# VH-VL binders against Ureidoglycolate lyase (DAL3), part 13

Target 1, 195 residues: Ureidoglycolate lyase (DAL3), of Saccharomyces cerevisiae (p32459)
Amino acid sequence: MVTVVAETLTKESFEEYGTIISPDEEISRMQNLEKGANQGTAIKLLQVSQVENKSTSKVPNWNLFRCFPQPHLNRVFTQGSNQAISHSIKVLEKHPCSTQTFVPMGRTSAEVAYLVVVAKEIGNKPDLSTLRAFTCLGNQAVTYGLGTWHAPMIVLGKEEHLDFSVLIYESLDPDRPEKDCVEEHYSDGDVCIII
Short names: E, the ipSAE of ESMFold2; O, the ipSAE of OpenDDE; V2, 0.75 times the mean of E and O plus 0.25 times the DockQ between their complexes.

## First folded at step 6 (VH-VL; framework fv_sotevtamab)

Design y2 (from u13 with heavy chain S103K; at its last look DockQ between E and O 0.71; V2 from the best seeds 0.00; counts 0 for: pae E 6.4 > 2)
Fold by ESMFold2, look of step 6:
Structure y2 (fold): chain C 195 residues (1-195), chain A 121 residues (1-121), chain B 112 residues (1-112)
Amino acid sequence: as target 1 above (195 residues)
Amino acid sequence: QVQLVQSGAEVKKPGATVKISCKVSGYTFTDYYMHWVQQAPGKGLEWMGRINPNSGGTKYDPKFQGRVTITADTSTDTAYMELSSLRSEDTAVYYCARDRGYKYGYAFDIWGQGTLVTVSS
Amino acid sequence: DIVMTQSPDSLAVSLGERATINCKSSQSVLYSSNNKNYLAWYQQKPGQPPKLLIYWASTRESGVPDRFSGSGSGTDFTLTISSLQAEDVAVYYCQQYYSTWTFGQGTKLEQL
């Protein structure tokens, strides 16, 4: 049995697993002169997250995921609260040939909207000693690094669903589905997140 | 008892078409891919193509693309391979074979008994 | 596009002796992400369809005698029969399934 307490998603906390798009973090880091240099109707920040492709496809897919909270997660969560809600992870998966970017749609920056669970690899399986979980705001996106083990998207909150735009390079070879996605399964209680 | 039973031997003239059946019993037909393999007399095995019986999706070896059509009838649990524009080089035994997917390496675990097609002018 | 080449084309082996058959692929059939070699071996006796012996390069199919073993990785693979029996007289094929499905040309194994 492995149990991990979810922590706040930040660029620093996630760096071993991939990159994130975190607008408020990026803006808060900027010096006043940098903010002035980007003035006008928009502030443009370049190359905030990196995608990689080792698949046979030269063109990425934008997929749409509509994700639903499980009943015990269909409630309000707050960053830094001590709610002690337990959630069992049944599957970790990896995409061996591509990064994967999830961009949430329809939630505000004030909402804890989803949970990201990640691990590094050992022996072609998740290294559970590196397992971490992150609560993510509605304006934060994640890019899983190439071959990073992760749980399927876990929606938090009172809303009935959360949509994601998902960027990934996929071979989509029906004869070799493992080239796009590999799974590891767990029994109830083997891998738990405290939220 | 898992079985793949093929239709009987056929004699055809050049330019004709042959359609071979492969009837499945002992497992759920739509759960596994079905493959077709050609073996000319005294020669080795050559993969022709496969079908996903659940979706009807096919894939063919370029050597046979355009002349071979693989189909599946889920109401009778039967796969078919049709080879058109026959020529003497198509004289061969034709096998159907099942693959059970990733766990067993996409290898062919059961085979039909084979169907001899003779193309004679 | 992946060519499978077997050697030798034929061999004769005395009963009880070791037989080895080699298979070489034109490209690696090892997928590093799952650490599996996408390779199988088949036996075909006269008048019969092929029979699966080994998959994933080294995993013996259920019901196949222990004297059959597969080894190798990447581009070079070997089928070994540790002690030849009379019923092992057959043609043997390797097959890659890394990209589509392709068979080797076959190796005829005879009793010396």
Scores: ipSAE 0.035, ipTM 0.649, lowest interface PAE 6.4, mean pLDDT 90
Fold by OpenDDE, look of step 6:
Structure y2 (fold): chain C 195 residues (1-195), chain A 121 residues (1-121), chain B 112 residues (1-112)
Amino acid sequence: as target 1 above (195 residues)
Amino acid sequence: QVQLVQSGAEVKKPGATVKISCKVSGYTFTDYYMHWVQQAPGKGLEWMGRINPNSGGTKYDPKFQGRVTITADTSTDTAYMELSSLRSEDTAVYYCARDRGYKYGYAFDIWGQGTLVTVSS
Amino acid sequence: DIVMTQSPDSLAVSLGERATINCKSSQSVLYSSNNKNYLAWYQQKPGQPPKLLIYWASTRESGVPDRFSGSGSGTDFTLTISSLQAEDVAVYYCQQYYSTWTFGQGTKLEQL
């Protein structure tokens, strides 16, 4: 059994697993905070996250995910409890030939919006000794690096759903689905996240 | 018991069409791709095509493209292979075979008993 | 289209002796992401359909005797029968399932 406690998502804490887009963090690090875009009404930052493609497709897909919080997670947030929550991970997946970027839609930095669970690889399986979990704000995007094992998106909070725009390169070969996604399954309680 | 049972031997004339059936039992028909393989007398195995019984999606070898049609009937758990414009060279035993897919290591683990098709004038 | 070529076309081996069959692919059937060779071996006896022996180049199918083994990687593969038994007389085929599906021409194994 492996248990990890979720930590706050930051650029530095996630750098071994991929990259993130964290607006407030990026802006706060700017030495010269100047509005240099849209006639002085915007700040433009370039190359804030890394994307990689080793698939046969040269064109990425923008996919839409509408995710729903699981009942046990939703209840805790709805009731306003400060108690720690234990969440069991039943599957980790990887995309061997592409990064995968999740951009949350319609949320702000005011609250935690979703949970990210990641692990490195050993022997073509998740290395659970490197398992980490991150609480993510509504205005933070996550890009899973090439070969990074991760849990399917876990939505937190009391809202009905959270939408994600997802960028990924996919071969979409039905005869070789493992080129796009490989899964590793776990029994209930084997991998637990404390939130 | 998992098994594939094919229809009986066929004798056809050149230019005719033959349709062979492959009935599945012992497993969920729609969970696995079904393949068809040709073997001429005294010759090797040749892949013809496959079908996803769930979606009906097919893929064919270019050698047979245009003459072969693979179908699936989920109500009867039966796959079909139809070969048109028959030639003497089409005289062969035809096999249906289950593909295990990635989870179980691919390869064809279950085979039908084969159906002999003889094309002669 | 990946072409599979077996060698020899036929061989005769005495009972209890080692039988070796080679298979070569025109392109690599090793997938770098999972480090698996998409290669299988089949046994076919007269009047019977092929029987799966080996998959992933070296993994023995359930029920297959220990005397059967597969080895190799990339483009060169070998099926070995460590001690030939009378029931091993058959035609053997390699198959790649890396890109579509193609078989070797077969190797006829006879008893000497």
Scores: ipSAE 0.710, ipTM 0.880, lowest interface PAE 0.7, mean pLDDT 95
ESMFold2 (binder alone), look of step 6: mean pLDDT 93; pTM 0.952

Design y4 (from u13 with heavy chain S103R; at its last look DockQ between E and O 0.04; V2 from the best seeds 0.00; counts 0 for: pae O 12.4 > 2, placed apart)
Fold by ESMFold2, look of step 6:
Structure y4 (fold): chain C 195 residues (1-195), chain A 121 residues (1-121), chain B 112 residues (1-112)
Amino acid sequence: as target 1 above (195 residues)
Amino acid sequence: QVQLVQSGAEVKKPGATVKISCKVSGYTFTDYYMHWVQQAPGKGLEWMGRINPNSGGTKYDPKFQGRVTITADTSTDTAYMELSSLRSEDTAVYYCARDRGYRYGYAFDIWGQGTLVTVSS
Amino acid sequence: DIVMTQSPDSLAVSLGERATINCKSSQSVLYSSNNKNYLAWYQQKPGQPPKLLIYWASTRESGVPDRFSGSGSGTDFTLTISSLQAEDVAVYYCQQYYSTWTFGQGTKLEQL
């Protein structure tokens, strides 16, 4: 039985599992806020997240996920507060040949919108001693590193759904599905997140 | 007892079509891929193609593409391989073989007894 | 497409002696993420279908005698019969299943 308390998503807290796109963090760390891009109407930040491809395909996919909160998660969550809501993780998966980027659409920067659950690998399985969970704001995106174990997206909040734009390279070989995605399954209560 | 039982030997003329059956017993037919392999007399093994009996989805080696059709009948637990426009170089033993999937390797653990097809005038 | 090349094409070995058959693939059949080599070995006796001996390059199929062993990684693989028995006279094939399924041309093993 493993239980972890969800923590705030930051660049530093997530660095062992991948990269994130976190505009407010990036902007807050800049010395110069001059709008030097888009003919003086934008601040351009370069190379904020890393995409990598080890698959046989040179063509990435842009997938769309419409994700729905489960009933016990269909409520307001506050960043940095523990509401003692429990959520059981039933599957972790990895994409061994590509990073995978999830960009949420339709939530504000003030709103806790989703939960990310990740683990490192040991013996070709999730290392549950490294299991961590992060509450994510509506303007934050995540890129899972190559082979990072992660739960399917978990939506938080009162809205009916949250859409994600998803970038991933896939081999799409129906004869070798393990090259794109590997899953590990858990029983109710074996892996729990407190939000 | 797991078995793949193939139809009997056939003699055909050039330009004809042959259809070989492979009847499955002892396991759930739709759970595993079925493959077809050609072996010309005194020669090595050549993969022809495979079917997923659950979906009917097929894949063929380019050498045979356009002349081979692999099908599955789940009501009789039987796979079929049909080879058209026969040539003398198609004289061979044809095997069906089961693929166990990733868990136990994609290798072929069970083979049919083989069917000799002779193509001659 | 991955080409599989065996050597030698044939060999003759005395009973009780070691037999070694090599198989080389035109590209690696090792998938680093699961650390598996997508390679099998088969034995085919006259008038019989092939019999699976080894899968994942080094894992013996159930019921295969322990005198048979597979080794190698990436592009270079070896089937070894540590002490030849009379019933081991056969043709041996390697097979890759990393991308589609491709057999080597075969190696005929004979008794001296």
Scores: ipSAE 0.111, ipTM 0.660, lowest interface PAE 5.4, mean pLDDT 91
Fold by OpenDDE, look of step 6:
Structure y4 (fold): chain C 195 residues (1-195), chain A 121 residues (1-121), chain B 112 residues (1-112)
Amino acid sequence: as target 1 above (195 residues)
Amino acid sequence: QVQLVQSGAEVKKPGATVKISCKVSGYTFTDYYMHWVQQAPGKGLEWMGRINPNSGGTKYDPKFQGRVTITADTSTDTAYMELSSLRSEDTAVYYCARDRGYRYGYAFDIWGQGTLVTVSS
Amino acid sequence: DIVMTQSPDSLAVSLGERATINCKSSQSVLYSSNNKNYLAWYQQKPGQPPKLLIYWASTRESGVPDRFSGSGSGTDFTLTISSLQAEDVAVYYCQQYYSTWTFGQGTKLEQL
């Protein structure tokens, strides 16, 4: 059994697994906060996250995910409990030929919106000794690095759902689905996240 | 004040098993990976494997896979390396080394003093 | 496995002169996601464990003299001692920690 405690998502903490878009963090680090876009009404930051394509596709897909919190997670947030929650991970997946970016829609930095669970690889499987979990704010986006093992999106909070715009390169070859996604399955209790 | 203290030198016969300890002090044992490195006399460094003391997760070099077992005792802040089916080629100094992880730049920043294991008939 | 190859195997340098040690990896140790080179340099003196000098290919470990520097990216790396001191006589190792952990064969640096 592997158990990890979720930690706060930051650019530094996630860099070994991919990149994040963290507006507040990025802006706070700026030495000059002058507004330089949209006639002085916006701050523009370039190349805030890295995308990589090793698939046969030349163009990425923008996909939509509407994700729902699992009942045990939603109940805790709805009731306002501060009790720690244990969540079992049943599957990890990787995209060997593309990064995958999740951009949450309709949430703010005021609350934790979703959970990210990642691991590096050993052989052709997740290295659970490198398993980490991150609580993500509603205004933070995550890009899983090429081949990074990760759990399907886990939504937190009291809301009924969370929508994600997802960027990924996909071959969509029905004869070789493993080129787009590989999964590793676990039994209940094998991999647990404390939230 | 941060240090790794290893157990003393060992003399073993071929086919035997040796178990070396590495006691941690000065930092939180479970916050860092612990690695083991082999160095034969007059030779270079060879990575053997590592353990996450918190989860117990291990990773081994294929060269040692099946013969090496790395464990951690969080109650005593001690890592162990067990090498079985010893051969003359296993005569070497064995080091435990702390891995700082990504946040601090990885690499092995703290090393034990080394444990000499001599395998001879 | 990523193979690390150092060059030369040994070299002798006069005090005050520049020492250069090269390290080549069989595969790139540059991680595209964070643009960091997973490469370290160690110094080892007789009877002692290795000492960390450089990590992320070019960042000096705390306490390491300024005369030590690391450079390179991808597959080719260099450790440079700008002005050799007597205490710098040792064996130096490069190490990749990109995929598992592997060391170069070592370079013996002697005083000429």
Scores: ipSAE 0.000, ipTM 0.538, lowest interface PAE 12.4, mean pLDDT 92
ESMFold2 (binder alone), look of step 6: mean pLDDT 93; pTM 0.952

Design y6 (at its last look DockQ between E and O 0.74; V2 from the best seeds 0.00; counts 0 for: pae E 9.7 > 2)
Fold by ESMFold2, look of step 6:
Structure y6 (fold): chain C 195 residues (1-195), chain A 121 residues (1-121), chain B 112 residues (1-112)
Amino acid sequence: as target 1 above (195 residues)
Amino acid sequence: QVQLVQSGAEVKKPGATVKISCKVSGYTFTDYYMHWVQQAPGKGLEWMGRINPNSGGTKYDPKFQGRVTITADTSTDTAYMELSSLRSEDTAVYYCARDRGYKYGYAFDIWGQGTLVTVSS
Amino acid sequence: DIVMTQSPDSLAVSLGERATINCKSSQSVLYSSNNENYLAWYQQKPGQPPKLLIYWASTRESGVPDRFSGSGSGTDFTLTISSLQAEDVAVYYCQQYYSTFTFGQGTKLEQL
């Protein structure tokens, strides 16, 4: 059995698993002079997340995911607060040939909107000693690094769903689906997150 | 008991069509891909194509020039391979074979007994 | 297409001796992400369908005697029969399943 407590998503906390787009975090690090230097109607931050392609496709897919909270997760969560809600992970997956970026849509910036669960690899399987979980705000996007093991997206909050735009390079070979996605399955209780 | 039972030997004239059956028993027909393999007398194995019996989706080797049609009848748990416009070089034993998917390699673990098709003028 | 070439085309081996059959693919059949070689070996005796011996290049199929072993990686593969028995007289085929399905031309293994 592995149990981990979910922690707040930040660039630093996620750096071993991939990159994120975290606007408030990025802006808060800018000094007043730097903010003024971007004059006009917007502040532009370049290269905030890294995309990588080792698939046979030269063109990525933008996929749409409509994700639903399970009943025990259909409630309000706050960053850093512990509600002692347990959630069992039934599958971890990896995309061996591409990064995968999830951009949430339709949730307010300040709300905890989803849970990301990730692990590093050992022996072509998830290394559960590196398992971590992160609560993510509605204005944060995540890019799973190449070959990073992760749970399917887990929605948190009172809303009935959360939509994601998902960027990934896919080979789409129906005879060799493992080239796009490899899964490892777990029994109930083997891998648990406390939120 | 898992087995693939093929229809009996056939003798055909050039230009004719043959349809070989492969009846499945001992496992769920729609769970595994079914392949067809040609072996000319004294020669090696040549993959012809395969079907997903659940979806009906097929893939073929181009060297059969669109002459092969593979089908599946889920009501009788039977796969079929139809070869049209027969030529004398199509004289061969034809096998159906099961592939168990990724976990056990996509290799062919169970084969039918083979069906000899003789094409003579 | 990935071409599979076996060597030798035929081989005669005394009972109890080691038999070695080589298979070379025109392109690598190793997928580095899962670290598996997409290669199988089959045995075919006269009048019988092929019998699966080895998959994933080195994993022995259930019920196959331990005198059969597969080795190699990438483009070069070997089937070894450590001590030939009379029942091992057959034609042996390698097969790649990395991209479509192609067989080697076969290697006839004979006694003597």
Scores: ipSAE 0.006, ipTM 0.581, lowest interface PAE 9.7, mean pLDDT 89
Fold by OpenDDE, look of step 6:
Structure y6 (fold): chain C 195 residues (1-195), chain A 121 residues (1-121), chain B 112 residues (1-112)
Amino acid sequence: as target 1 above (195 residues)
Amino acid sequence: QVQLVQSGAEVKKPGATVKISCKVSGYTFTDYYMHWVQQAPGKGLEWMGRINPNSGGTKYDPKFQGRVTITADTSTDTAYMELSSLRSEDTAVYYCARDRGYKYGYAFDIWGQGTLVTVSS
Amino acid sequence: DIVMTQSPDSLAVSLGERATINCKSSQSVLYSSNNENYLAWYQQKPGQPPKLLIYWASTRESGVPDRFSGSGSGTDFTLTISSLQAEDVAVYYCQQYYSTFTFGQGTKLEQL
């Protein structure tokens, strides 16, 4: 059994697994805040996250995910409990030929919106010794690095759903689905995240 | 017991059409691709095509493209292979075979007993 | 289209001796993303359908005797029978399932 305590998502903490887009973190590090875009009404930052493609497709897909919090997770946030929550991970997946970017829609930095669970690879399986979990704010996006093992999106909070715009390169070969996604399954309680 | 049972031997004339059936038992028909393989007498194995019984999606080898039609009936757990414009060279044993897919290492693990099709004038 | 070529076309081996069959693909059947060789070996006896022996180039199918082994990677593969038994007399085929599906021409293994 592996148990990991979720930590706050930051650019540095996620560096080994991919990249993130964290507006408040990025802007706070700016040296010249006077540089504005859109005639002074915007701040523009370039290349804040990295995308990689090793698939046969040269055109990425923008997919839409409407995710719902699981009942046990939603209930804790709805009731306002300060108790720690244990969440069992049943599957980790990787995209061997593409990064995958999740951009949350309609949320702010005011609250934690979703959970990210990641691991590095050993052989052709997740290395659970490198398992980490991150609580993500509503205005933070994550890009899983090429081949990074991760859990399917886990939505937190009291809201009914959270929408994600998802960028990914896909081969969509029906005879070779593993080119786009490989899964590793776990029994209940084998991999637990404390939130 | 997992098995594929094919229809009986056929004798056809050149230019005719033959349709062979492959009935599945012992597993969920729609969970696996079904393939068809040709073997001429004393010759090797040749892949003809496959079907996804769930979606009906097919792929064919270019050698047989235009003459072969693979179908699936999910109500009877039966796959079919139809070969038209028969030639003497089509005289062969035809096999249906299950593809295990990625999770179980691919390859054809279950085969039908084969159906002999003889094309002669 | 990936072409599979076996060698030899036929061989005769004495009982208890080693049998070796080679298979070459026209292009690599190794998938870099999962490091697996999309290669299988089949045994076919007269009047019977093929029987799966090896998949992923080196993984023995359940129920297959230990004397059967597969090796190789990329474009060159080998099926080995460490000690030939009488029941091993058959035609053997390699198959790639990396891109579409293609078989070798077969190797006839006879008892010497």
Scores: ipSAE 0.251, ipTM 0.706, lowest interface PAE 1.6, mean pLDDT 93
ESMFold2 (binder alone), look of step 6: mean pLDDT 93; pTM 0.946

## First folded at step 7 (VH-VL; framework fv_sotevtamab)

Design z1 (from y1 with heavy chain D99E; at its last look DockQ between E and O 0.04; V2 from the best seeds 0.00; counts 0 for: pae E 7.6 > 2, placed apart)
Fold by ESMFold2, look of step 7:
Structure z1 (fold): chain C 195 residues (1-195), chain A 121 residues (1-121), chain B 112 residues (1-112)
Amino acid sequence: as target 1 above (195 residues)
Amino acid sequence: QVQLVQSGAEVKKPGATVKISCKVSGYTFTDYYMHWVQQAPGKGLEWMGRINPNSGGTKYDPKFQGRVTITADTSTDTAYMELSSLRSEDTAVYYCARERGYKYGYAFDIWGQGTLVTVSS
Amino acid sequence: DIVMTQSPDSLAVSLGERATINCKSSQSVLYSSNNENYLAWYQQKPGQPPKLLIYWASTRESGVPDRFSGSGSGTDFTLTISSLQAEDVAVYYCQQYYSTWTFGQGTKLEQL
């Protein structure tokens, strides 16, 4: 069995698994906060997260996910507090030929809105010794790196659902589904996150 | 006990249509893709197309697109291949073949006995 | 399409001797993320349908004698029969299943 405690999502903490879009972190690092874009109404930050494509497709897809919290997760969570809530991971998946970006929609920047669970690879399976979990705010997006093992999106909070806009390159070849997604399954209790 | 039994040999005129059946027994028909393969006399194997019997979804080689139709009847566990506008070059043995799927290499592990179609004037 | 080219077109081998058949693809059929070569070998005797011998380039199908082996990676593949038996006289085909399904032109193996 493997158990990990969820930690706060930051650019540095996630760097081995991919990149994130984290506006408050980016803005807090700037020495000059002038609104130099959109005729004085925006601050533009370039290249905060990169997409990569090794699929056979030339164009990406935008997918929509409406995700629902499981009953034990349908409650308020606060960054930096351990509420001792356990959650069992039943599957990890990877997208070997594309990055995958999840952009949450409909939560405020102050809310803990979802949980991200990731691992690196050893052989053809997740390396559970690298398993980490992150609580994510409603204004943070994640880009999983090529072939990064991750759990399906886990919603946290009192709301009934959380929508995500999801960007990925997919071959969508029904004859070779493994080129888009590979899964590894676990029994209840074998992989657990403490939130 | 697993077998694919094809319909018998046929002789056709140019411009005609042929429909070959492939009846499945010994396994669940809808669990496996079914492929069709052409072999002209003295020539090699040439993939024509396949069907997912569960969904009815098909894919064809461009060489045959527009002339070939592959169907499946799940009530009789039978796949069909229909080839229209026959030419003398279509004289061949036609095979149905089961694909086993990713775990076992997408290989064609079970083949029908073959159906000879002769196109002559 | 990925073109599969076999060599030689025909060969004659004495009983008990080694036979080798080569297959070259016009593009790599190795998928690096699962490290598998999407390649199969088939045997076809006169009047019979093809019979699967090897899948994933080197994995022997159940019931196939261990004198048959497959090797190679990427674009270059080999079927080896370590000690020819009379029953091995047949035509042999390689097949890629990386993108669509394409067969080599066949190699006729005869007893010398």
Scores: ipSAE 0.013, ipTM 0.627, lowest interface PAE 7.6, mean pLDDT 91
Fold by OpenDDE, look of step 7:
Structure z1 (fold): chain C 195 residues (1-195), chain A 121 residues (1-121), chain B 112 residues (1-112)
Amino acid sequence: as target 1 above (195 residues)
Amino acid sequence: QVQLVQSGAEVKKPGATVKISCKVSGYTFTDYYMHWVQQAPGKGLEWMGRINPNSGGTKYDPKFQGRVTITADTSTDTAYMELSSLRSEDTAVYYCARERGYKYGYAFDIWGQGTLVTVSS
Amino acid sequence: DIVMTQSPDSLAVSLGERATINCKSSQSVLYSSNNENYLAWYQQKPGQPPKLLIYWASTRESGVPDRFSGSGSGTDFTLTISSLQAEDVAVYYCQQYYSTWTFGQGTKLEQL
């Protein structure tokens, strides 16, 4: 059994697995505010996340995911919580030919909204020794790097659902589904995340 | 049978570069991290670095960072350790070692026979 | 870096007697999430590579005689040979793999 404790999502902590869009983090590190956008009513930051395409598709898809928290995760999560909740991961997946970006919709930085579980690869399988889990705020987006193993989206909180806008390049070749998505399955309890 | 077979002993001058090979047999090369360990004569074991043979990703001990290069050739199931700017203190036996996966800990369960590198003027 | 310190540096034990080697880590190598100690013990005989004896601090590697045992948790660990045999004369190393990989300085076990 592999068990990891979820940690706070930051640009630095996620660097090996992809990129994140973390507005508060990005803005807080700004020394000089770039020229205001929208006639001074906005801050514009360029290239905050990296997208990569090695698929045969030249146009990315914007997909919509409505995700529901599982019963044991249908509770309020805070970054400083002393109450540990265990969650079993049953599958990890990767997209060998495309990055995948999840942008949460309708949530704020005031709450922990979803869990990201990632791993590097060894032997064409997830390297569980590199397994990491991150609690993500409602205003943080995640881009899984090319080939990064990750769990399907895990939603946290008391809300009924969390919607994600998802950007991905897909070949959608029924004869070669592995080009878009490869899965590795685990038994219950094999891989556990403590939140 | 699982085994790691290293290249033969080397004698080098100071400032030279040595490259040692470690050939894998008996298991899937790309499924395990390969480590390199230094052992000076009469001294203990010192970790140098590791490689993911599948991805080519490496990690080095800061002591050797900049002088050591670990590579892997998946076509020949061979890992390499290259140490440059050799000095007398680099005289040692160098071992390649397989790191086991989580299920069996992360210990080094399979070792090469070692390669003696002598650095002398 | 986690520093591993063994004690003693050398030990002489009579055949059939108990040999005890200690290993201390500068910080805990117990991972709270899985409750495993990321510690291994190795045996090295002259002219040979190290041989894995114990992993996860207390799990004996396959083929290792029952007289070898590992114990301890957190920062303090012990390798015990319950009844020393002549073939047990060697240098023993502890290793942590909790954060990077570091070895103890080794303990030379001799026959008294």
Scores: ipSAE 0.025, ipTM 0.618, lowest interface PAE 4.5, mean pLDDT 93
ESMFold2 (binder alone), look of step 7: mean pLDDT 93; pTM 0.950

